# Designs tried in a protein design chat: VH-VL binders against Protein ULTRAPETALA 1 (ULT1). Part 1

No score or structure here was measured in a lab: all are predicted.

Target 1, 237 residues: Protein ULTRAPETALA 1 (ULT1), of Arabidopsis thaliana (Mouse-ear cress) (q8gza8)
Amino acid sequence: MANNEGEMQCGSMLFKQEELQEMSGVNVGGDYVEVMCGCTSHRYGDAVARLRVFPTGDLEITCECTPGCDEDKLTPAAFEKHSGRETARKWKNNVWVIIGGEKVPLSKTVLLKYYNESSKKCSRSNRSQGAKVCHRDEFVGCNDCGKERRFRLRSRDECRLHHNAMGDPNWKCSDFPYDKITCEEEEERGSRKVYRGCTRSPSCKGCTSCVCFGCELCRFSECTCQTCVDFTSNVKA
Positions, changes and structure headers below are counted from each chain's first letter, unless a header gives other numbers; antibody chains aren't numbered by Kabat.
F stands for the ipSAE by ESMFold2-Fast; E and O both for that by ESMFold2, at different seeds; each is averaged over both directions (binder to target, target to binder). V2 = 0.75 x the mean of E and O + 0.25 x the DockQ between their complexes.
Where letters were taken out, [cut] stands.
Atom coordinates printed by the task and the answers are left out, and those that the model quotes come from them; centres of patches stay.

## First folded at step 1 (VH-VL)

Design p11
Fold by ESMFold2-Fast, scan of step 3:
Structure p11 (fold): chain C 237 residues (1-237), chain A 121 residues (1-121), chain B 106 residues (1-106)
Amino acid sequence: as target 1 above (237 residues)
Amino acid sequence: QVQLVQSGGGLVQPGGSLRLSCAASGFTFSSYAMYWVRQVPGKGLEWVSAISGSGGSTYYADSVKGRFAISRVNAKNTMYLQMNSLRAEDTAVYYCAKTYYYDSSEAFDIWGQGTLVTVSS
Amino acid sequence: QPVLTQPLSVSVALGQTARITCGGNNIGSQNVHWYQQKPGQAPVLVIYRDSNRPSGIPERFSGSNSGNTATLTISRAQAGDEADYYCQVWDTSTVVFGTGTKLTVL
């Protein structure tokens, strides 16, 4: 830690500097170390997040898949499911961190040191069963080629691009910046029509697998829940 | 090691042409969008051009549209910037750069060493 | 077209906190990245997505972004922090850099 004011449980004590040297997104808290992490699904690509490692062996993930996604303190297993791997039970292999520019599974890193120590002292049985809000990529058809194009919705700018594409009857692949997709490329995976919604509340129609935009072009444009309000605010500029 | 190595600078007369190269190593080149950023000596950073991972999409700053062409050959892990109809105001150090995340961030984590291009008679 | 305005220069005493601002219309709705550039060197990413630090960047570097102003905060300033600092956003189909700030450590 930079400010040592006699703090006993300094996050910098969890790992040697050499062990974290090539990891991306390293932040040291009072009693944890945070790194960038992610999980890749076949249908939706990469979901990026932040992983916190505690000396108790607890692991917490804050999802950054969408600006309006308020998924905090997820377990790695819950994050694996949230990222699109609904039936998987292999989060140690499927959740990765970036080391030396490469995706490295948690099972191949020192980050599980305290988790492994804790699991040996006491059997852990997590029962995080239930419907989870899952923010998925959205798809928009190109007006030139007619092919579906994937919007990953991981940043405020990507949400604005998607909102603009939905509102533009003449939207084309060439208007999607820094993507590897053009009108000449093959159609991206988008055959499933996804129900667009938000976390269930008395004022919202509810949905456990969709992004809610709260705009005139969205199914839930009149929804006043915080998630819908946040997405609507994030697409304005 | 993740690295970008640049080549191709020099002195060129107004109206001339020059091609810059950026050779990548240590990462899956075709998975990242690549960028050119320039800096007039003693001045700030200015974005010049971008190319998608596949090379299918290219983008240009208004100041260089129609004169510069960005390209890449993924089989050779190399990106190029073809500069035509060069003007005195194009005099700058040119940097190549890659994005930080796989497909989802416009932050630049790795930069080339820079290549000086001087347009003068 | 959007302009990201930074102060031309900021001075800070050794051990004190420096704050470098980046002003832009509704910049709080955008992801802001920060770069440090020392003379004769390529820029170095010090903050990405408003407040996150890349590996190797000290904890004393932090960021925030709200409304019309993003801020890079450098706590306990060291001589080695003396450099030019640039904010950056991605706007539609363009990359926009701030005007740059020279940080002097007294």
Scores: ipSAE 0.000, ipTM 0.398, lowest interface PAE 18.6, mean pLDDT 73

## First folded at step 2 (VH-VL; from p11 with light chain S29D)

Design a3
Fold by ESMFold2 at other seeds, look of step 4:
Structure a3 (fold): chain C 237 residues (1-237), chain A 121 residues (1-121), chain B 106 residues (1-106)
Amino acid sequence: as target 1 above (237 residues)
Amino acid sequence: QVQLVQSGGGLVQPGGSLRLSCAASGFTFSSYAMYWVRQVPGKGLEWVSAISGSGGSTYYADSVKGRFAISRVNAKNTMYLQMNSLRAEDTAVYYCAKTYYYDSSEAFDIWGQGTLVTVSS
Amino acid sequence: QPVLTQPLSVSVALGQTARITCGGNNIGDQNVHWYQQKPGQAPVLVIYRDSNRPSGIPERFSGSNSGNTATLTISRAQAGDEADYYCQVWDTSTVVFGTGTKLTVL
């Protein structure tokens, strides 16, 4: 039930109504408070998203840069990079919310209360888990049968396996690195191949969860393929 | 060897249809967004259409929206451009191109040889 | 839609430096790509994201982008550099090419 003191419902255990007063896009969920947030890039302008604040101290951002990015869960640091600020590592000051019509850095808001408390209580070995930056699953087609096989891109080793398969024009089902299979194994159904994150759309500019610019996780300095050579030579310049 | 080989052009009357094909080899086709770019003889380059690596998203220039349909069959390493309701203004050399594996870079590193489409009475 | 304006032609003496400009409002905020096209051939990518060279493009090719102007620079121009050159950006959901510049090596 709403009243004149704002968009917050009375009874939220995370923040008092007056603490969220005049914030844009406030929604109270069962175990979180959600607000509109953003990060500004000189090249891409404002990247707008939804920030969820949890009592555990977790912070999750769902990017709204394209329709396909709505399902991504990012840390604030990953969102800062997503917005095109790869060299800026000050997300508390660079991610903003709207209060009274003005952009206000997260560091100047009450929204970091639970994050700050959680950070003080964590040991280095037991720190709260952050959301992974999305390297979406990719598919490689067999040269013999045309069936596509799913590659996970969650670690440098997994990215290397995919990279090597991408560079092999004669790649076959028997080369699949996760299990011993042949062309006789059933292909994953097309309905399950739908990538739930952003597609590789040209319009998804600067969104790392939609498309991969290339990073040290997925490019290899010892590889001689065109994309790795170009990445390493141009990043070093 | 990375290549894009095009086919399917020709002469057609206004209001007619053509389908262009772009066959890929030497790279993992399904991982790359693909593009059609055209060039009117004696003029500059003009983007026509784009399709994501999965085929889940398609995009069109305003001048062709509703008349052209881009598609791909990843199992066959082939992209298509179905061109309907053709106009004289669609007369051009049509190139297919792939992205440089970086969707955010949006550069086209490999181009097909070009296919002439002529729309005249 | 934005327009990327290039000079119609640029001439350079053999061994000298050529500069080809690409003008657009706040183009310095965008990633600019450059293509070389010789007669009867498909375009070839020579610079991507303002200043990066693909493999096989000589260091004589360089790029810069700030303010309202992106520039392709070809040092020590050779006869083989004679071609048409196009700049290109992405704007929202469209691809925009520059008007094209004919480089003549004298």
Scores: ipSAE 0.000, ipTM 0.425, lowest interface PAE 16.6, mean pLDDT 74
Fold by ESMFold2, look of step 2:
Structure a3 (fold): chain C 237 residues (1-237), chain A 121 residues (1-121), chain B 106 residues (1-106)
Amino acid sequence: as target 1 above (237 residues)
Amino acid sequence: QVQLVQSGGGLVQPGGSLRLSCAASGFTFSSYAMYWVRQVPGKGLEWVSAISGSGGSTYYADSVKGRFAISRVNAKNTMYLQMNSLRAEDTAVYYCAKTYYYDSSEAFDIWGQGTLVTVSS
Amino acid sequence: QPVLTQPLSVSVALGQTARITCGGNNIGDQNVHWYQQKPGQAPVLVIYRDSNRPSGIPERFSGSNSGNTATLTISRAQAGDEADYYCQVWDTSTVVFGTGTKLTVL
């Protein structure tokens, strides 16, 4: 599906004028469309932000509390969690935009068009019977020989093994239970260490928690979610 | 490969005590929170207790607070449930379980085989 | 002290689609997990965080969660899918299981 790469040239070509009709805060950039968005929590009320939609399927949210800096980009899932809906994980329904003065969930808007198309391409390119979750590969060094070993974070079990390996200061090649790899096995060539799988885009479904290193959710300094608290406690113990 | 092996069940009289054990193998035990879940035969699942990976935080269902004590010894890869002042309604199969700790959803992916506790006079 | 309500039983013809519901006030704001339990066995996780499948669970199993209802869907039901099914959430300081549903495959 190369069709989307040719569509990346101008933000004004992403949506028809009537598709954006009555949306609040519309701003068309060079390669994106930006709108005002928000997320409501019972505890904290409305968190207001700006959503940028890209032809690549990327979605970026800049919270109003840190205006104007690219360094403050959030995925919709990270924005939902940051807004006080820590365990909801329903960002398509919980993040809203204003259309005609009313809050409308993203799932009921055209704004997810490119995201949905990108998610289907990611799912298609990762379509094998042995892999269900598309996540970039990670590497952990053996404490005995210093050789790095590849973790393919394609399943929950594989992600858990990577997390445990990162938390084990004495991790060794022989501790890798799925592949019986020893220190005698050759190290990955530099050219083969290019990560495969998703980038840090919102279409990557490989990490939705603060302990995952792939999508890097909950790496913000002010995060106090129970998962981060328990992770830190367990790593120290 | 990854396993939770339970022991310590049996028959006791009301007011008695038992200690259940859950021995872990095949994973880094100290990295995972651990849970006890019980099931009255023919009935549904009921959460009983939880303990953090370090053992620093413990949690209990209202029905067992003050009577049950969860603990772990990470050097032995073993979690325990001390059950005191047992009542007839505590009769159940008790399961130990672990979660995928980096996942804030607290789903239980590995379960022990279950241990029957019968409280009757 | 919330209760997650499930139907006592659901029947499905071999090869057809089964849907098992889990009702709770605003359950759509929570992450819902689903377990399969066969007679005499411990539960097995089949869906976590509403719609994700653990490794080894067939694509026939899917889940959704919105409003007051979470749903486990089993397409192309097989005889081996006959089991009890439980939903589960974390609520405040407790773990809450649904009342359980017996799925019968005819």
Scores: ipSAE 0.000, ipTM 0.398, lowest interface PAE 18.8, mean pLDDT 73

## First folded at step 3 (VH-VL; from a3 with heavy chain S31D A50S)

Design c3
Fold by ESMFold2, look of step 6:
Structure c3 (fold): chain C 237 residues (1-237), chain A 121 residues (1-121), chain B 106 residues (1-106)
Amino acid sequence: as target 1 above (237 residues)
Amino acid sequence: QVQLVQSGGGLVQPGGSLRLSCAASGFTFSDYAMYWVRQVPGKGLEWVSSISGSGGSTYYADSVKGRFAISRVNAKNTMYLQMNSLRAEDTAVYYCAKTYYYDSSEAFDIWGQGTLVTVSS
Amino acid sequence: QPVLTQPLSVSVALGQTARITCGGNNIGDQNVHWYQQKPGQAPVLVIYRDSNRPSGIPERFSGSNSGNTATLTISRAQAGDEADYYCQVWDTSTVVFGTGTKLTVL
């Protein structure tokens, strides 16, 4: 195999070789294409990172700007902010890649093809009846019997049901929102307790406690827990 | 109280050199990127060069790259533009300017008074 | 290299609304800033980041930006608004100014 060895190798399904020609730092993974990217702060200079483009439309940036950087995986907007452009908020124009030795903003490259397609699908779903798969399934344990029940996180309403269940110290099987069940219903066998609903989306790591850094559908500004209040307040400025 | 005071303009022969200065007061100079913008008399504004607050990054318009050098001395609250290999096309009023916010604003809220550079015989 | 296109001139009657456009491919994806310049003077920032006014700029000045066009709007135009107006964006690591518009108040 050699997909990760050539400068101009293209993923078998994502981009033609010609589309990636002269781009710096091209690395073709199993289901992504990675390129060198950056964002310029005139105060701090260039912040350099690696951008991964996925067929799902996800964009993932790993920052290489300093040895002390604690950000493992970032959205382009978070990377823009991390690089020192806190008030700019226009990442498509401010994040660049190197093509033929020159900085080219993402908005002028083919690298946004899958992101743009995913945005159209989300807009269509937003106007139809509900979002498709947006978050993996999660489990909530019953306070009485300890059995875990599967929550489907496919829409904002379903994510809210899980959020409320996680925040309820007295949550019981009888509180299960999808079916009327009791503690008598059998729990899913351990071999069948797998997370579903996040297929090949590396930016969505699940929503555990009111905040999902890779998933905007799980952020609930109306929640009064300190984590949500802090998160909502921190993204406003 | 916030001021940018410029100096160093004048008449110079083609191929000659000049150094422009921009002295800052009334704000924390090292927090702000600084900019040079020029304007041919009767014409529009053209960005020339910029420098980060620390001085670690510099940027130039294609028309001046390799001929002009921007620098700053933060201890003196002063930015400079060294202009070499001057051409008639470099004749303009040169303004220095600072950014609106110290880390990411891209807009120029304070401008120097401008200084004329004339490149001719 | 990139140039933002503005009309060469715009005329407005005293007390009426003036609109000055700034055209650029997908300029709505960029932060647009606006400057006023009177003869013999340095430019003055009047709008930043599409629609925000610095302190000291009257509410008569407003801005918008979407698609391929940013617009500076001056309501209730006064004689003192007569000036040249420039739009400006930051394109990666460079700064691009518009071609400039002379506003005449009749």
Scores: ipSAE 0.012, ipTM 0.509, lowest interface PAE 8.4, mean pLDDT 76
Fold by ESMFold2 at other seeds, look of step 6:
Structure c3 (fold): chain C 237 residues (1-237), chain A 121 residues (1-121), chain B 106 residues (1-106)
Amino acid sequence: as target 1 above (237 residues)
Amino acid sequence: QVQLVQSGGGLVQPGGSLRLSCAASGFTFSDYAMYWVRQVPGKGLEWVSSISGSGGSTYYADSVKGRFAISRVNAKNTMYLQMNSLRAEDTAVYYCAKTYYYDSSEAFDIWGQGTLVTVSS
Amino acid sequence: QPVLTQPLSVSVALGQTARITCGGNNIGDQNVHWYQQKPGQAPVLVIYRDSNRPSGIPERFSGSNSGNTATLTISRAQAGDEADYYCQVWDTSTVVFGTGTKLTVL
């Protein structure tokens, strides 16, 4: 009879067998599907990695690009920048998987199914509809106590608030825009920080840019510097 | 002045070989991927081959793969295209080019003057 | 290999606005670059990444890209704008040029 146990899918049920046919490096986990992926830069060569697709719509890439590159988890956009396509900002077309021995961009595969569904729901939640988180959050440190506070990067307005806070040399916990808090409030758990983006590892020779780098050069989303343009554009994708 | 100066073209019979050269000046050559783009007289542009800044990675259009070999010598600021097993369809003006900035946008702002290669009996 | 389709020719009266299209399936998902080529010369980059002008390119050159069509727009056309124009994209791992458009200024 009807299954009452919820709406989550395990990794073995995320895609039909024929949807993954001929893809290289398919590995089905408990709550994800993993495939070989890559991104090409004529300047630096091909970067090769593993892409994990989750039913939440999250996409995680573990880079295998160079010896000594210990990148943990990257968004597809961070992987595109890591591979040397810093100005493209077209990761759906520039990150590829191998199907039948040929490079096929993510945009032409079923692998974006859950990402696209999550992205649609996130867009609707900006209009006071049922909310789902579809964008990576970011943290800003208090200049008085050093505690980091989590900013939501789910809309243009929220990204502007984060950008302004990052550019404020006197930012304090009391300036937090979402709740009234002080330095006495408990800091964010470390586990939420793990999805902030590419960590700048001393051992990573091929990581040239990180998506969660933020704009340290200016305080406003209307700024024309390339870092701010790249950061602001992520909320429109 | 940023410049790309080409040499090495000419007339060759089908099945023959030819080597093109592209000498760079006015920029840090090793920072840039370099490109060959060809144009059949009276026709459009076609990408032929690319090489990474270090020379460690090379890329080719399907039409030339296995017959053409791109290389560079960074100490000489020079890129080369070795063309083997030439066919009539390879007749074109060959341009070398570099990207607008050192990044990977693939927009080409500096082009060589072009070198005519004619493959005919 | 994808094809970027351009009209063979476009005519524009002196001082008027010319629009040159570059058609490709979902080309709005790609960065489009535009080149001007005069007879006997190498191409010259006039627009990069859809809408940006390199230094030295006049403001009357502009670009847009959405859906299946990218467009190069040349306002206040001058005699010196008469040339062939090519669009170009990066496609997955390769470089692809459009078929080319001859712009005639009447």
Scores: ipSAE 0.341, ipTM 0.711, lowest interface PAE 3.4, mean pLDDT 76

## First folded at step 4 (VH-VL; from c3 with heavy chain T99E Y100G Y101R, light chain T92V)

Design m2
Fold by ESMFold2, look of step 4:
Structure m2 (fold): chain C 237 residues (1-237), chain A 121 residues (1-121), chain B 106 residues (1-106)
Amino acid sequence: as target 1 above (237 residues)
Amino acid sequence: QVQLVQSGGGLVQPGGSLRLSCAASGFTFSDYAMYWVRQVPGKGLEWVSSISGSGGSTYYADSVKGRFAISRVNAKNTMYLQMNSLRAEDTAVYYCAKEGRYDSSEAFDIWGQGTLVTVSS
Amino acid sequence: QPVLTQPLSVSVALGQTARITCGGNNIGDQNVHWYQQKPGQAPVLVIYRDSNRPSGIPERFSGSNSGNTATLTISRAQAGDEADYYCQVWDVSTVVFGTGTKLTVL
């Protein structure tokens, strides 16, 4: 028997093989399906990343340009904005995947199946659901070093950590419950306030391009396509 | 005064070549993507090509891909469309356009006056 | 590569309200822009992102977009509103214009 357990969700159970045919970059994880995705800006060129689809309806996008870090979790709307489509705000049609070698918007794919189901349930039970997946990253300043530290706000635990940090005027990097961040660490490369919808401020002065525009994994110096040439010349300028 | 002034149209035989120019003034040219849109006389509008602010990214309609080349020289505030292997179906008025500012960036807020290209023997 | 279908012609009496439609599958999920083109002239942007007016466009121009239809509405139509009107969307990495509508003010 395969499991005989109710409510159990596995990546291989999310979609039929036929539904994923000819999609580029399909990777079936333990509780998700992952595919290559991207967003096009005529001003800046194509941004590429990987989209994870969860049975909960959550959608997470990670840019390959984050060196050795899988914690850079963007919503599709945040990815659209960081790709240079900051005022478009129609991510279902602007974020695409590759099917049969062609760009196909998410709205014309099966990949929104669980997101759409979750959105309908949120509408029917407006007193209890849905809004938490819309959280953008937030930043809290360390009282010791002055560096801002990123809170992704993707789970209840992360939201609690952020809530506690905002209520503590003496919050420090050492108060983070995980051993993955200290005052010695650089700010995480995968998020810039201006590119993730952060309000521009003097504290963001000198921010580099969004992870998608500054990532050597999604732009290739040896590639002759104009998008890669633009990135390479901008980085080396 | 924000302005786009076009030149370079004319009569060309099938298989010939032509270069269109679009000179910009009154705005920071390098900040904006630029576009070519054509219109067959008496018919509707059709997007042809676009180019990024830096000039490094280009996009083309399928009907012109491989035959047309868009470029820009930001120091001269000028965009170009090199049209090769011209066909009768390329006969149209060609407009240059710039993307809009702020929240209108997906639309075209300023257009050139149009340049007629006629492909006929 | 959606086809944006517009009626070929729309007539409106002077002072009355004209409505020009732009049809496409799930066009309500896209940003729709509208252009006015008078004879012998380049297009002029009159509505962007469904319902926003550029500076200099009278408030009697408005727009909406829901389901499979976007609509340009011109209240208190004037003789100077007589023109061709085009809708436009962004389709993934390309730009698509509607088929065009000739508005006649009677």
Scores: ipSAE 0.350, ipTM 0.690, lowest interface PAE 3.4, mean pLDDT 77
Fold by ESMFold2 at other seeds, look of step 4:
Structure m2 (fold): chain C 237 residues (1-237), chain A 121 residues (1-121), chain B 106 residues (1-106)
Amino acid sequence: as target 1 above (237 residues)
Amino acid sequence: QVQLVQSGGGLVQPGGSLRLSCAASGFTFSDYAMYWVRQVPGKGLEWVSSISGSGGSTYYADSVKGRFAISRVNAKNTMYLQMNSLRAEDTAVYYCAKEGRYDSSEAFDIWGQGTLVTVSS
Amino acid sequence: QPVLTQPLSVSVALGQTARITCGGNNIGDQNVHWYQQKPGQAPVLVIYRDSNRPSGIPERFSGSNSGNTATLTISRAQAGDEADYYCQVWDVSTVVFGTGTKLTVL
C-alpha cells in the first residue's frame, strides 16, 4: 500500500483515497462517490442525508430523515431549505460532511471539484474550444469476425455494458449496444484505436479524467482491488 | 406581548448546581428553537446552549458540554438550563433568547431580562 | 471557533454617522446579525441577515457585509444610540458573537 500522492487506494478515480480519508459514510459507486452529509437547524435539529457526487458535476442528496427513492433526490439548495436553514444561497457553507468527527462545510472540501468545473462549461471559451472526451474508450472484439467495436465509457451504464460484453465469450457485432450493426459494418479506423478518450495524448493510458467508477466496474490494472483485477483479467484473456 | 421571563439564579459554590428557568408567553413556544447566552460582567456575549422546538435536539458550546443540560416543557411554555459542576468562569448574567420569525431565524429577536449566576467559594 | 473582531470603542458626534465594523475572514459569505445592548439591559436585535431591520428599528440603522468586513451604520446619531454593539454569525452548527464595541455619542 502506498502513502504517496496519486496512488489508487479506492475503487474510484473521482477522488484520491487520501482525500476521502476520515470522511464519514463513504460509499464508492460505479459512477459516483457517496458520503454522509447534513445541515443543522437549531429549530429542527440535524437533518442527515446521503450526498452523491458525480463526474458530470451533478450533486444529489437523499434525505434519510424520511424514506425516499433515488427518484426523490434533492439539490443541495433544496436540502438546505428543507432542513430549516432559510439562508440565501449559502448551501456550500451550510451543508456539512463529517471529517475526523467534525462538521466541515462543503465549501471547505474537495467534494465540490466537479460541480465547480461543471459551472464553467457554459463559458464562451469552452464552447469555442469544443467538447473533449472525458474517459478512455475501450474495444471489444467480435467472436465471429474478429472486428473490434468501440465502447464509450462515459457513465456507469456504459461501463456496465462494456463489462458485460467482455464477460460474454460469444459476443458478436449484433450485440453492440450503441447501434444496430452486423459483421458487415466496417471496423474502427486505426486513428480511433489510439487510446481514445484521453485528452491531447494519443499514448495516454490514464489521466485524472479517466476514472474507475468503483470496484464493480474498474478497467485499470493499476487499481489494486480484487474487482479491478478480475475485470482486467477478463480483458486480457 | 411576546415575553421571556427568567428565574433561578443566585450564588453557588464551585462544583455546585443550579437550574435556570425561562418562561415564554405571546407566541407558539413549540415552533421555535430557544437559546441560552451568557455574559461575564464587563465582557461580551457567549452562546451557551440551544434546544429545538420539540426538545428533541440539543446543542452546546464546548466550554459547557457534559456539565450543562438544556431542556424544555412545551406544555408549560418553559425552558430550563441545568448547570452542574459549576466553575468560577461560569459566573455571568445568563439570558434566554428566542430565534427570530420567518427570515430572521438565524438571529435572536426576543431576549429575557437576564439572571445572574455567581460561582464563588 | 472563528473570532469576529470589533473595535473596542467608537465615538460619534451627535447628528453624525457612526460605523461599527465586524471583521472575519470571508465574513461576506455569512449572514451577519447585529445587537444593541444598553447598560443593565438585554440585547436588542437591530439588523439581521446583513442589512434587514426588524420591526420597530429606525431606518437610521443600516448594515452591509462584503469581503472580510461587515459594517453597522447609524446615521443621525442620537444620545439614545449610546450602547454596546455585537455582531453575530452562524458558523456551520454553532453561534459566534463578535467581541463588542462601545459606541459613545459625544
Scores: ipSAE 0.373, ipTM 0.724, lowest interface PAE 3.3, mean pLDDT 78

